# Ledger of designs, part 35: VHH binders against FERM and PDZ domain-containing protein 2 (FRMPD2)

Target 1, 301 residues: FERM and PDZ domain-containing protein 2 (FRMPD2), of Homo sapiens (Human) (q68dx3r342to642)
Amino acid sequence: RDLCVVLLNGQHLEVKCDVESTVGAVFNAVTSFANLEELTYFGLAYMKSKEFFFLDSETRLCKIAPEGWREQPQKTSMNTFTLFLRIKFFVSHYGLLQHSLTRHQFYLQLRKDILEERLYCNEEILLQLGVLALQAEFGNYPKEQVESKPYFHVEDYIPASLIERMTALRVQVEVSEMHRLSSALWGEDAELKFLRVTQQLPEYGVLVHQVFSEKRRPEEEMALGICAKGVIVYEVKNNSRIAMLRFQWRETGKISTYQKKFTITSSVTGKKHTFVTDSAKTSKYLLDLCSAQHGFNAQMG
Key: E = the ipSAE of ESMFold2; O = the ipSAE of ESMFold2 at other seeds; V2 = 0.75 times the mean of E and O plus 0.25 times the DockQ between their complexes.

## First folded at step 18 (VHH; framework vhh_etentamig_d1)

Design ac6 (from ab5 with K65E; at its last fold request DockQ between E and O 0.93; V2 from the best seeds 0.73)
Fold by ESMFold2, look of step 18:
Structure ac6 (fold): chain B 301 residues (1-301), chain A 124 residues (1-124)
Amino acid sequence: as target 1 above (301 residues)
Amino acid sequence: EVQLLESGGGLVQPGGSLRLSCAASGFTFSSYGMSWVRQAPGKGPEWVSGIDTEGGSTYYARSVEGRFTISRDNSKNTLYLQMNSLRAEDTAVYYCARGGSETYYIDEGYFEHRGQGTLVTVSS
């Protein structure tokens, strides 16, 4: 049977497997195909409600497959069962990555996260990152091409929300002019500068998941950002998130889950902070994600 | 005063079994969910299993699921852990604790409400 794995370069890879296959088997096939060697940063995820949920390697595909995949023989590739190759663990500095292909994967995911508005930054930085991506693909400003034809689509480099605020025409002009005035960077050199800029962002490497308030009004939207450094609590308003609290691991005594509840106990204040998730499964996932990120942070020193 | 007294530990061969008990006093036992938490030498506390107030819902860490069974007898104020198919990595001091919640401990000082524990050693 077939499942689709979406790679970070946008390629849709059709993977042949049977109902007894595990996530780990698919991961090994996909990473071998992509010639990746530094595998510890990557995982396979499914998408639910615009959020990525990473899977354990021992998980059987039949446990997570959509209805009908288990009983139906191989069919045409329709993305009916889709997984994503994603970076789960983000290094603090790209220089810790030993292979250029690994750094390229970090670049691809960070660029995609910027464009899809999962990683936020101010307008000035968004334009800078767009120009760096353009430099990575085209190098120097193509004098001959732009005198006769536009050479890029703004949607491939700048998030939709910024295009709406500035208009597509203004974005085209501003990015082109910034590209024209920029130094001669291309390929990997431009990608490395992209990485250098993004790794300084407050939300770099933060895995964001929706939660809700326990005590006030249950329908109030909040989010948890889980990363190598700890946990960030966000309040969500008008599809924008505001960091309210931050818990570095050394400021955290313990994390507990019970049914849909997820609780952080601060070691600084002694206070408990409780959030409600959509299911017991999500609460356990978030606890396991915290454990994994805390362990990754310890490995980095 | 809340008191928890663990017992039933000992030396056992890999693949063997043990049954741990926890005698509770100083509080209304039937009003609290309960957990087993273990601490291996040189390691931080690790939550093992939890049970609700009535015993209808039980929860297990992945590392022990299928091998361990938590239970309680509210008439005797006693919590149990049946441990089967024991492995070397199960070697630890086992504690019972109030609260049935699965917990990840970052700071060892936040593992509270335990007795002296009972040592389980699994070795050939």
Scores: ipSAE 0.707, ipTM 0.862, lowest interface PAE 0.6, mean pLDDT 88
Fold by ESMFold2 at other seeds, look of step 20:
Order: sequence, then C-alpha cells, then structure tokens
Structure ac6 (fold): chain B 301 residues (1-301), chain A 124 residues (1-124)
Amino acid sequence: as target 1 above (301 residues)
Amino acid sequence: EVQLLESGGGLVQPGGSLRLSCAASGFTFSSYGMSWVRQAPGKGPEWVSGIDTEGGSTYYARSVEGRFTISRDNSKNTLYLQMNSLRAEDTAVYYCARGGSETYYIDEGYFEHRGQGTLVTVSS
C-alpha cells in the first residue's frame, strides 16, 4: 500500500508500507530519506480542517487511513493517504540545534507558515522575511539580470493577503528595493537571520487549535495555542485571533479533560477555564500535547 | 469530612494481578465520577483511570489500557481497579480521587489525595 508524506521542502515522498505498518516505521523511513539526525523535534501529522494533528509512533496506519485505503490494490489518486513531516517542538534559540540541516528544516517550516498565514506578523516584518528568503536563495540583489523583468514571483515570498492589500506590482517594487539596499547575506546566513526574526514573534512555536466557549453562544469561537512556554487562549473573530489569556506552565496547576471538555486550572488564581472541543479524541489530544510541550520546556530550561 | 480509603496493594511478580479497592465516605458517592491516580517513587502523580457516576463510561491512560479495569459499586460506596499483566513500571502508590476527568498534574499540590494510598510493588 502507498502513503504520501509531504516534506517541508515541498517534496511528496511516496512510501510503500503494509497494513500492519506503524506511524513510527514511516517516520523512520522518511527521516532517513531526508538525512535528518535530530529527530526529537519532528513528528508526522495529518491535516484536519487546516490544523495539523501529530500522531504517536505506535499508531497503526490502518487506524488513521482514509476509507478504502486497506482495499487499495493499485495506486489511485482518489484514495490518497497523506501525512506531513512537521516540527512539533520549537527550540527557544536556533543555536540549540546541532546540525545545519535541522536549522534548515526550521527555516522551511517557518517560511511556509508565514506564507500560508499560520504565523502572523505585521507588514514590515512580512516584507523583511520575504527579503531574507530571497537572500537565502539568490544572495545579493542580481545586478546582471534583465532590468525590465522581475527575478522572483511575489507569491513565493509574501503572503497572499499582503499581496492583495499592496498589489503585486507594489510588492515586487518594494521587496526588490529592500533587497537591493540590504546587507550581503546568502544561504544559511540569511536563513539564520530569518530564524532570529521569527523566534521573537509572539506566536513562534505555537500550535493553534480551534475550541469553543463552554457557553452556548455560537459566536464565541476560540482557539488554544499550545507551545513550550504554556497555553494561550484566543478569541477568534473574522478569521483573526486575539490573545485573551496566557498560562505559563509555572502558573498552571493542572489540565483536565472529560468527554469534549478541556479545562485549565490556574495555580495563580485557582480558577478553572473550560473549553469545548469537537470530540473527546480532540480533548485528549490537546491534553497530551500540553503534557509533551511541558516536558520539552523542562528539558530546554 | 470526605474520606477515601485505598486497599489491596502488595508485592506481586511481573505478569501478576491485583485488585484495588477504595472505600468512600463523607459525600454522595453516586454523584461523582471517580479516578485512580498513581505516584511512583520520586515522580509526580499520574492519572491512571476514570469512571463516570453510573459506571457506564470508563477511561484509561495509554500506559494501562487493556490491562487495567476500573469499576464501581454505588450501593457499597466502593471504587475498584483490577490490575492485570503487571509490569515493573506499575510500581507506585495508588490513590483514588473524586472526579473522572483525565488529568495532567503540573503542580503536585493540585493532586488532593485524601487517603494514604495503597502501595503496589511489582518485582521479581
């Protein structure tokens, strides 16, 4: 049977496996193919409603595969089973990463998250990050190009929402001018600057998941951001999220789930904060994610 | 006034079985979901299993699923944990607690055990 794994560089890797294969077996094959050595930061995830959900290594593929995957005797695009290699644990500083290839994977995911608007920042920073990505790929501003032609597609470097607000022409001109005036950087040096900028963003390393208010008022869509430092509670309106509460782990007494409910108990106030998820499975996933992120934070100091 | 008394622990070889009991008093037992929580030497509390008020829904930590069975008898105000296929990693003091919710404890002070617990030791 065939499984597609999407790598952070955009490659689609076809992995052959049997019905008894586990997520861990696929993960090992994929990370070996990608020559990754620092594996503890990565995981395999599936996408549901534009959110990534990480899988445990012992999970059998047949438990998570789309309907009909087990009865797929020949390759068809209609029954595609797709997983994603993603970073689950984000270090506080890229210097903690021992290998350049690991830092490159962090760069690739953060760049993708910026472009896909999963990681938000203001217009000035978006343009700066676009220029840094150009520098990583092209180095200095190309003095030998045909001056009447653009040397890059704006959509590859700047999120669509900013292109719509500024127009493609203005983005092209502004990014080109910023590239021309920028200090000479190339390859990994530009990627490291990209990492330095993104690691300072409030949502760096935050894994965001939709939840709902315990109140029965449907206009109260919310989200939880789970990261190494703790949990962020967002109010969501018009596809825009605003941080309302933040819980560092040292300010958290316990986290509980029961059926579709997810509850955070503050050790500072003693108050309980309860949210509703779409399923008991999602509530348990969020509790397990909190446990994993808390454990990672303790190791990083 | 809430009292929980755990019993049934002991020394058992790997692969063996034990049945833990928790006698409850000082509250309306049938109105509360219940949990078992364990604490290994030098470690923080770990939720093991939970059960709703009527015993119809049961929940288990991944580490014990398929090996442990939680149950209750509301007429006797008693909670049970049947522990099969025991492993060395199951060695801990076992406590019962009110509330059936799966819980991750960050601050150990938020694990409010009321009894002494019952020690389970799995060793050759």
Scores: ipSAE 0.697, ipTM 0.861, lowest interface PAE 0.6, mean pLDDT 88
ESMFold2 (binder alone), look of step 18: mean pLDDT 81; pTM 0.837
ESMFold2 at other seeds, look of step 18: ipSAE 0.676; ipTM 0.849
ESMFold2, look of step 19: ipSAE 0.655; ipTM 0.841
ESMFold2 (binder alone), look of step 19: mean pLDDT 80; pTM 0.832
ESMFold2 at other seeds, look of step 19: ipSAE 0.684; ipTM 0.859
ESMFold2, look of step 20: ipSAE 0.671; ipTM 0.847
ESMFold2 (binder alone), look of step 20: mean pLDDT 80; pTM 0.829
ESMFold2, fold request of step 21: ipSAE 0.654, 0.639, 0.660; ipTM 0.851, 0.827, 0.846
ESMFold2 (binder alone), fold request of step 21: mean pLDDT 83, 79, 84; pTM 0.853, 0.820, 0.860
ESMFold2 at other seeds, fold request of step 21: ipSAE 0.641, 0.676, 0.655; ipTM 0.848, 0.859, 0.848

## First folded at step 19 (VHH; framework vhh_etentamig_d1)

Design ad1 (from ac1 with K65E; at its last look DockQ between E and O 0.95; V2 from the best seeds 0.75)
Fold by ESMFold2, look of step 19:
Structure ad1 (fold): chain B 301 residues (1-301), chain A 124 residues (1-124)
Amino acid sequence: as target 1 above (301 residues)
Amino acid sequence: EVQLLESGGGLVQPGGSLRLSCAASGFTFSSYGMSWVRQAPGKGPEWVSGIDTEGGSTYYARSVEGRFTISRDNSKNTLYLQMNSLRAEDTAVYYCAKGGSETYYIDEGYFEHRGQGTLVTVSS
C-alpha cells in the first residue's frame, strides 16, 4: 500500500508501506528523504476540520487510514491517505536550531501558517512578513521592472483575508513599494528575520484546538492553545479568538480527562476549568499534547 | 476520613507478574471511579490506570496497556491491579487514588494520595 506525505516545501511524497507499518517507520523514511537531522521538533500529523493532530511513532497506519485503504493494493484519488510533516515543538529562539535546513523548515511552516491564518498578526506585520518572504525568494527589488507589472502573485505572500480587505491591486502596490524601500536581505538572512518577527508573536508555537463550554450553546465556541509555555483558553466569536485565561505550567497543578471532558486545575486558585471536546480520543490527545509540550519546555534552554 | 491501603508489591524479575490491592474506607467506594498512580524514584507521579464506579469501563496509560488489568470489587471496597509482563521501567511506588480520570501531574502536591503506597521493584 501507499500513502502521501505532504512536506513543508509543498512536495507530495508517495511512501510505500504495508498494512502493519507504523507512523514511526513513515516518519523515518520521510525525514531521511528530506535529509533532516534535528528530528525532535517534527512529527507526522493528520488533518481533521482544519486542525492538525500529531501521531505517535508506534501508532499503526491501519488505525488512522481512510476506510478501504487496507483492502486496496494502490492509492486512488477517492481513497487517498495523506499525512503532513509538521513542526510540533517550537524553539523560543531560532538560534537554538543547529542546522540551516531545520531553520528553513521552521520558516516554511510559519510562512504557511501565516498565509492560511493559523497564526494571526496585525496588518502591518502581515505586510512586513510578505516582503521578507519576497526578499527570501527574489532578494532586492528587481532593477529592471516597473511597478505597473507585477513580479509576484499576492496570494503567495499575503493572506486571503487581508487581500480581500485591501484589494489585490493595493496589496501588490504596497508590498512592491515596501520591497523597493527595504534594506538588502537575501535567502537565509531574510528567512531568519522572518523567524525573528514571527517568534515575537503572542501565538507563536501555539497549537490551537476547538473545544466547547460545559454548558453547550451555539454561540459559545472556544479553543485551547497548547504550547511550550502552557495553555491558553480562547473564546471564539466570528472566526476571531480572544484569549480569556492563561495557565503557565507553574500555575497548573494537574490536567485531567474523562470521556469528552478536559479539565485544568489551577495551582494558584485550586479552581477546575472544564471543557468539552468532540470525542474521548480528542480529550486524550489534548492531555498528551500538554504532557509533551510541558516536557519540551523543561528541556529547552 | 478517607483511607487507602495499598499492598501486594515486591521484588520480581522482568517478565513476571504481581497483583496489587487497595483497601478503601471512609467513603462510599462504589460511588467513585478509582485510579492507580505510580511514582518512580526521582520522578513525578504518573497515572497508570482508571476504572469507573461499576467496573464496566477501564482505562490505561499507553505504557501499560495490554499488560496491566484494573478491576474492583465493590462488595469488599477493594481496587486491584494485575500486572503482567513486568519491565524494569515499571519499578515504582504504586498508589491507589480516588477518581478515575486520566491525569497529568505538573505539581506533585496535586497528587493527593492517602496511603503509603506499595513498592514494586522489577530487576534481574
Scores: ipSAE 0.691, ipTM 0.860, lowest interface PAE 0.7, mean pLDDT 88
Fold by ESMFold2 at other seeds, look of step 19:
Structure ad1 (fold): chain B 301 residues (1-301), chain A 124 residues (1-124)
Amino acid sequence: as target 1 above (301 residues)
Amino acid sequence: EVQLLESGGGLVQPGGSLRLSCAASGFTFSSYGMSWVRQAPGKGPEWVSGIDTEGGSTYYARSVEGRFTISRDNSKNTLYLQMNSLRAEDTAVYYCAKGGSETYYIDEGYFEHRGQGTLVTVSS
């Protein structure tokens, strides 16, 4: 059987496996190929509606594979099975990561999340991060650069929404000039500064999932952000999210789920906050994700 | 007043089986989903399993799925938990609770049990 695992560096790894293979077996093969040693931060995820959902290691691949994958191992159709190697647990400071390769993976994912607008920040920070990524790849500004000859594609460093607002030409000029004026910084050192900037963002390490309100306007889109520190409740309008409530774990008594409902009970107010998900499986996933993130926080605290 | 009385615990070796019971009174048993929640020594409460009002839908924590079976008999106001293939990590005091919702407890005070529970010890 064939499945594709997308690595954080953009590689698509084809993995051969048995029908009864588990997610854990694939994870071990992929991380061994990538020479990753600090494995506890990583997981395999599938994508559904532009959201990543992490899989447990004991889950059998046949339970999550697209239709036809089990019965037709050599058939090359739209039944391609794709998983993603992603970071599930984000450390509070990159210094807690013991190996440079691990820090590089954090950099790669955070860079992708910025570019794909999964992690939001203001224009000033977006430009700063773009320059740091250029420094990671090119070091100092190329001394023999012709003014009208770009050495980078703006789409590889700056999110599309900012490019649309500023224009590609203006982005190219501004990022290039900021690169020219920046201090000498190479590879890993630039990546570490990228990590330092992103770890200070309010949404650093926050895994965001769509939910809906139960009470007055059940059709209104909301989101839950689940991270090591707790849960964030967002209102979502026009692909823009606004944090409405925050629940640190110490402010949370319990989290419950039943069918499509997900409920947070505050230990500060005693109030229950209920949200609706698209399925019972999603509600359970969010509960399990909260449990995992709370446990990670306790180990890192 | 709600009363829930757990029984059926004991000492068992790994791989063994036990059947727990919970006698309910003080409320209309058939109107509520029910759960089993366990608490291991030195640990916080852990939701184990839940069941709807008529027993048509059952729910399990990942750690016990495939090994434990929840059931109920509304004519006897009794909740059951059949525990098979027991492991050392299943050692805990087991409580039944009103409500079928899977719950993750951050604050132990948010699990209010009505009985003393029944102790299950799995010793290798």
Scores: ipSAE 0.670, ipTM 0.848, lowest interface PAE 0.7, mean pLDDT 88
ESMFold2 (binder alone), look of step 19: mean pLDDT 80; pTM 0.832

Design ad2 (from ac1 with S101T D107N E108P; at its last look DockQ between E and O 0.63; V2 from the best seeds 0.60)
Fold by ESMFold2 at other seeds, look of step 19:
Structure ad2 (fold): chain B 301 residues (1-301), chain A 124 residues (1-124)
Amino acid sequence: as target 1 above (301 residues)
Amino acid sequence: EVQLLESGGGLVQPGGSLRLSCAASGFTFSSYGMSWVRQAPGKGPEWVSGIDTEGGSTYYARSVKGRFTISRDNSKNTLYLQMNSLRAEDTAVYYCAKGGTETYYINPGYFEHRGQGTLVTVSS
């Protein structure tokens, strides 16, 4: 049977697999197709409620496939089985990446995450990043622009929320003027500057997952941000998240789960911070993600 | 005050078996999941196994799965660990812990409420 893997360049790759195929087999096929060599930063994820959940390589596809995948009918009769090639581990500095293709994948994901508003930054930085993406694709400002039509679609470079606040026309003008005044960067050089800017963002490399408060109403929405540096606790209101607590790994004694509960214990104060997830499987996933990110942080130095 | 008293450790040859017990007091035992944690000489703590409140779900670290069996008797406030096919690498002090069915230890020097432990030594 077939599944679709969405690549970071936007390509949808159809992968043929057997009922006994594992996530690892698909990962190997996809990364070979993409000619990736530095594989340790990447993983395959499925999407649930706009969140990505990374899969272990030994997981069999039949365990995660939508109902009816074994005997797939016409497209209109069932959900598509779709996985995503994503970066799971974010280096602290792009110079740690040995190959230009790896840096390009980081650029592609960070650009996509900004456009899809998974990675937040202020208006000035959003405009700067849009111009850097234009420079990566076009280099210099097009010479024939005094009375010509716009040479780009604002939606490809600037997130929808900023376009709504400024209007598409004003975004077009502002980005065009910034592009006109910018130094001549092109291709990889512009992408490296994009990476340099995004690495400074507070939420760079943070994997965000919805949770709920235990001690107030269990339905109060919160989020956990899990990254190489530790765990960030967010309060979520009106699609906006605010960091409330931060736990560096050295300040964390242990992380434990019980059914839907996920608990962080501070090694400094001994205090326990408990959150509720949607399932025991999600609680275990978050614990495993913390373990993986902590291990990555130790290796990165 | 929460008290946990581990027992049943000892010296065993590779391939042998032991049964550990943990007597709990100072809290409503049946209301909490329970775990076994071990600490080898010079190493940080390692979660071994966990069990829910009524014993319906059990969990094991990959290193012990298939060899160890966790169980509980809520009428006696007692947690058990049956250890079979013991290996030298299982040599450690074993502790029982209140709460959590799975745990990841980050700070190797971190301490928490737990008993004195019971020493298991596996050697020829």
Scores: ipSAE 0.547, ipTM 0.795, lowest interface PAE 0.9, mean pLDDT 86
Fold by ESMFold2, look of step 19:
Structure ad2 (fold): chain B 301 residues (1-301), chain A 124 residues (1-124)
Amino acid sequence: as target 1 above (301 residues)
Amino acid sequence: EVQLLESGGGLVQPGGSLRLSCAASGFTFSSYGMSWVRQAPGKGPEWVSGIDTEGGSTYYARSVKGRFTISRDNSKNTLYLQMNSLRAEDTAVYYCAKGGTETYYINPGYFEHRGQGTLVTVSS
């Protein structure tokens, strides 16, 4: 049997395995292929409804494979099994990362999350990040370039929603001018500046998952952001999210799940905050993710 | 007044088995899910297993799944934990708790046990 693992550089890696193989075996194979040495920050995830769900190393592939993967001939596109190599644990400062290849992976994921609108920031920062990505790939502004002859495709550097608001022409002109006026940065130096900017964002390192109010009203869509520092509660409206509450770990007494319910008990107020998920499996996953992020935070300091 | 009386602990060698019991009184036992929570020396409380009111749904922490079995007898107001293939890391005081919810304790004070617990020691 075949499965596809999407790497952060966009490469699709075909991994041959049997039905008894575990996620851990696949993880070891792909991280070895990618020459990654600092493995503790990474995991394999599957995508469901535009959200990534990390898998435990012990999980057997047959438990998560799409229907028919076990029975169909190899290489059938109808039953493609795809996993993603992603960063699960985000350091507070890129200087904690020992190897440049690890910092490059953080850059690649943060860039992808910006472009695919999983990580939000204001328009000025989006343009700045686009220019930094351009500098990482091209270096300085091309001397021979005439203003009307673009040297890059705007969709590769600026999220589609901003391009729609500004128009492609406006984005092209403004990014080009900002690139021309920018200091000389290239490759890793530009990537480090990109990391420096993104690590200061409020949603840096936040793993966002859809939940709902306990009242179960369709108009009350919410999300939980789970990260090293704690849990953020978002209200979601018009495809945008606004932070409503934050629970640092030291302000949290316990977290509980029952069926589709996920409950945070504040140690500051004593209040219980209950959210509804789409399944008991999702509620369990969110509890486990909180436990993992809390443990990561304790190890960082 | 809610009372929970744990028993069945003891000293056992690695790979051995024990069966814990929890006698409940002071509330309508069949109306509540139940849990086992353990606390190892120098560690915070760790939720181990939970069971719904009728015993139809059971839940386990990853560290014990496949080795431990929770059950209940509502006619006797008793909760059980069958522990097989015991390991040194299972050494702890085991408490039963009212409520079947899986819980991650960030602040240890948020586990309020009603009994003294029963000590399980796994040692060669």
Scores: ipSAE 0.634, ipTM 0.825, lowest interface PAE 0.7, mean pLDDT 88
ESMFold2 (binder alone), look of step 19: mean pLDDT 83; pTM 0.854

Design ad3 (from ac1 with E108K; at its last look DockQ between E and O 0.93; V2 from the best seeds 0.70)
Fold by ESMFold2, look of step 19:
Structure ad3 (fold): chain B 301 residues (1-301), chain A 124 residues (1-124)
Amino acid sequence: as target 1 above (301 residues)
Amino acid sequence: EVQLLESGGGLVQPGGSLRLSCAASGFTFSSYGMSWVRQAPGKGPEWVSGIDTEGGSTYYARSVKGRFTISRDNSKNTLYLQMNSLRAEDTAVYYCAKGGSETYYIDKGYFEHRGQGTLVTVSS
């Protein structure tokens, strides 16, 4: 059978596997193909409702495959089985990463997360990051450029929401001017500066998942941000999120789940904060993600 | 006042079996889910298994699923844990707890227990 793994560089890798294959077997094949050495930061995830959910290595592919994948040898788009190679654990500083290829993967994911509005920041920083991505790909501003003549597609560097607010023409002009005035950076040097900027963002390394208030008002959308430092509680409005509460691990006594409910209990106040997820499976996933992130935090120097 | 009395622990060889019991008092046992939590030497508490009020839904940590079976007898106010195919990593003090929710303990001191627990040692 065939499954597709989407790499961070955008490549779609077809992986041949048995119905008995595990996620771990696929992960090993994919990371070997990509020549990745520092594997502990990465995982395979599936996408549900624009969110990534990481899979355990022992999970058998047949348990997560779409309907018909086992029964139909001939590939169809309805039965396409797609997984994503993603970074699950984010280091506090890129200097902790020993291999340049690993830093490149961090750059690629952070850039994609910004463009897809999973990692949010203000307009000034968005423009700066767009210019850094241009520098990573093109280096210096092209000397033969005439004002307003494009050498890039704005959609490849600036999120759609900012383009909508500024108009594509204004974005093109502003980014081009900033690129013209920028210092000469190329390739990895520009990527490292991109990483340096993104590491300072409040949502750097935060894995965000939709949840709901336990109150009977579904219009009150919320989200949990789970990261190495702890859990962030967001209120969500108009696809924009506002941090309402933050729980560092040392301020957290325990995390509990029952059916669709996910509860954080503060060790400082004893107060319980309960959220509703779309399924018991999601509640369990969030608990396991907290466990993994807490363990990663303990390992960080 | 909630009281929980664990029993049934002991020394067993790898692959052996034990059945733990927990006698509950001081609350309406049938109104609450229940769980087993263990603590190995030098480690924090680890949730092992949970059961709803009527015993219809049971839950297990991945490390014990397929080997352990939680059950309850509401007429006797007693919670049970049948442990089969025991391994060295199962060595711990086992406690029962009110509440059936799967739980990850971050603060080691936040785990509340009302009894001494029952020691299970798995070694050859």
Scores: ipSAE 0.624, ipTM 0.828, lowest interface PAE 1.0, mean pLDDT 87
Fold by ESMFold2 at other seeds, look of step 19:
Structure ad3 (fold): chain B 301 residues (1-301), chain A 124 residues (1-124)
Amino acid sequence: as target 1 above (301 residues)
Amino acid sequence: EVQLLESGGGLVQPGGSLRLSCAASGFTFSSYGMSWVRQAPGKGPEWVSGIDTEGGSTYYARSVKGRFTISRDNSKNTLYLQMNSLRAEDTAVYYCAKGGSETYYIDKGYFEHRGQGTLVTVSS
């Protein structure tokens, strides 16, 4: 049987495994291939509805594989089994990462999350990040190309929504001019500045998942942001989310789940905040994710 | 007035079995889901298992799934935990609690217990 793992550098890695293989076995194979040494920040995830869901290392692949994958060796063409190597735990400062390759993986994921509009920021910052990514690849503004064709495709550096709002031509001009005026940065130095900028974003390291209000009439769309610092409650309108409430871990007494319900109990007020998910599995996942993020935060501080 | 009396703990060898009981009084037992929660020395509370009011749905922490079985007898107001294939890491004081919801305790003060618990020690 074949499993595809998408790496952060864009490689699609085919992994051969048995029906008895675990997520952990695949993770070890993939991280060894990628020569990663600081493994505690990473996990394997599957994608559902544009959201990543991380898998436990003990989980057997046959329990999460598409229908038909386990019944016929290497014949599931329509139902490709794809997992993603992703960062699950985000350090507060890149200096906590001991190896340059680990920092490079953080850069790659944050850049991808910006481009895919999973991590939001304002236009000024989007342009700045685009320039930093350009510097990471090209270094200084190319003197040889003063009046030639553009040296980059805007789509590789700037999210589509900003390109649509500014037009591709204007983005090209603005990014080129900013690149021309920028300090001499290349490779890892540019990537580190990219990391420094993204670390300041309100949603840096926040894993966002759709939930719904526990109301008797039509449910309001909401989201939970789960991160090392705690849980953020968002109201969602018109594909835009607004933070309504924040729980730092020290302000949280306990988290409970029952069937499709997920409940946060404040240790400050004693109030319970209940949300509805699409399944009992999702509710348990969110509880487990909170547990993991809380544990990571304790180790960081 | 609510009372929960845990019993059945003791010393057992790895791989052994124990059955815990919880006698409930002071409330309408059949109207509440119930849980087992354990606390090992130096660790915070850990939810172990939960059960619905009728016993039709049971839930388990991953650390015990396949080894432990929760059950209840509403005619005797009693909650049970059958523990098989015990391991050293199962050593803890076991408590029963009202409510069947799986819970992660961030602040240890949000785990309230009504009984003394029953000590399970898994040791050669």
Scores: ipSAE 0.631, ipTM 0.822, lowest interface PAE 0.8, mean pLDDT 88
ESMFold2 (binder alone), look of step 19: mean pLDDT 82; pTM 0.847

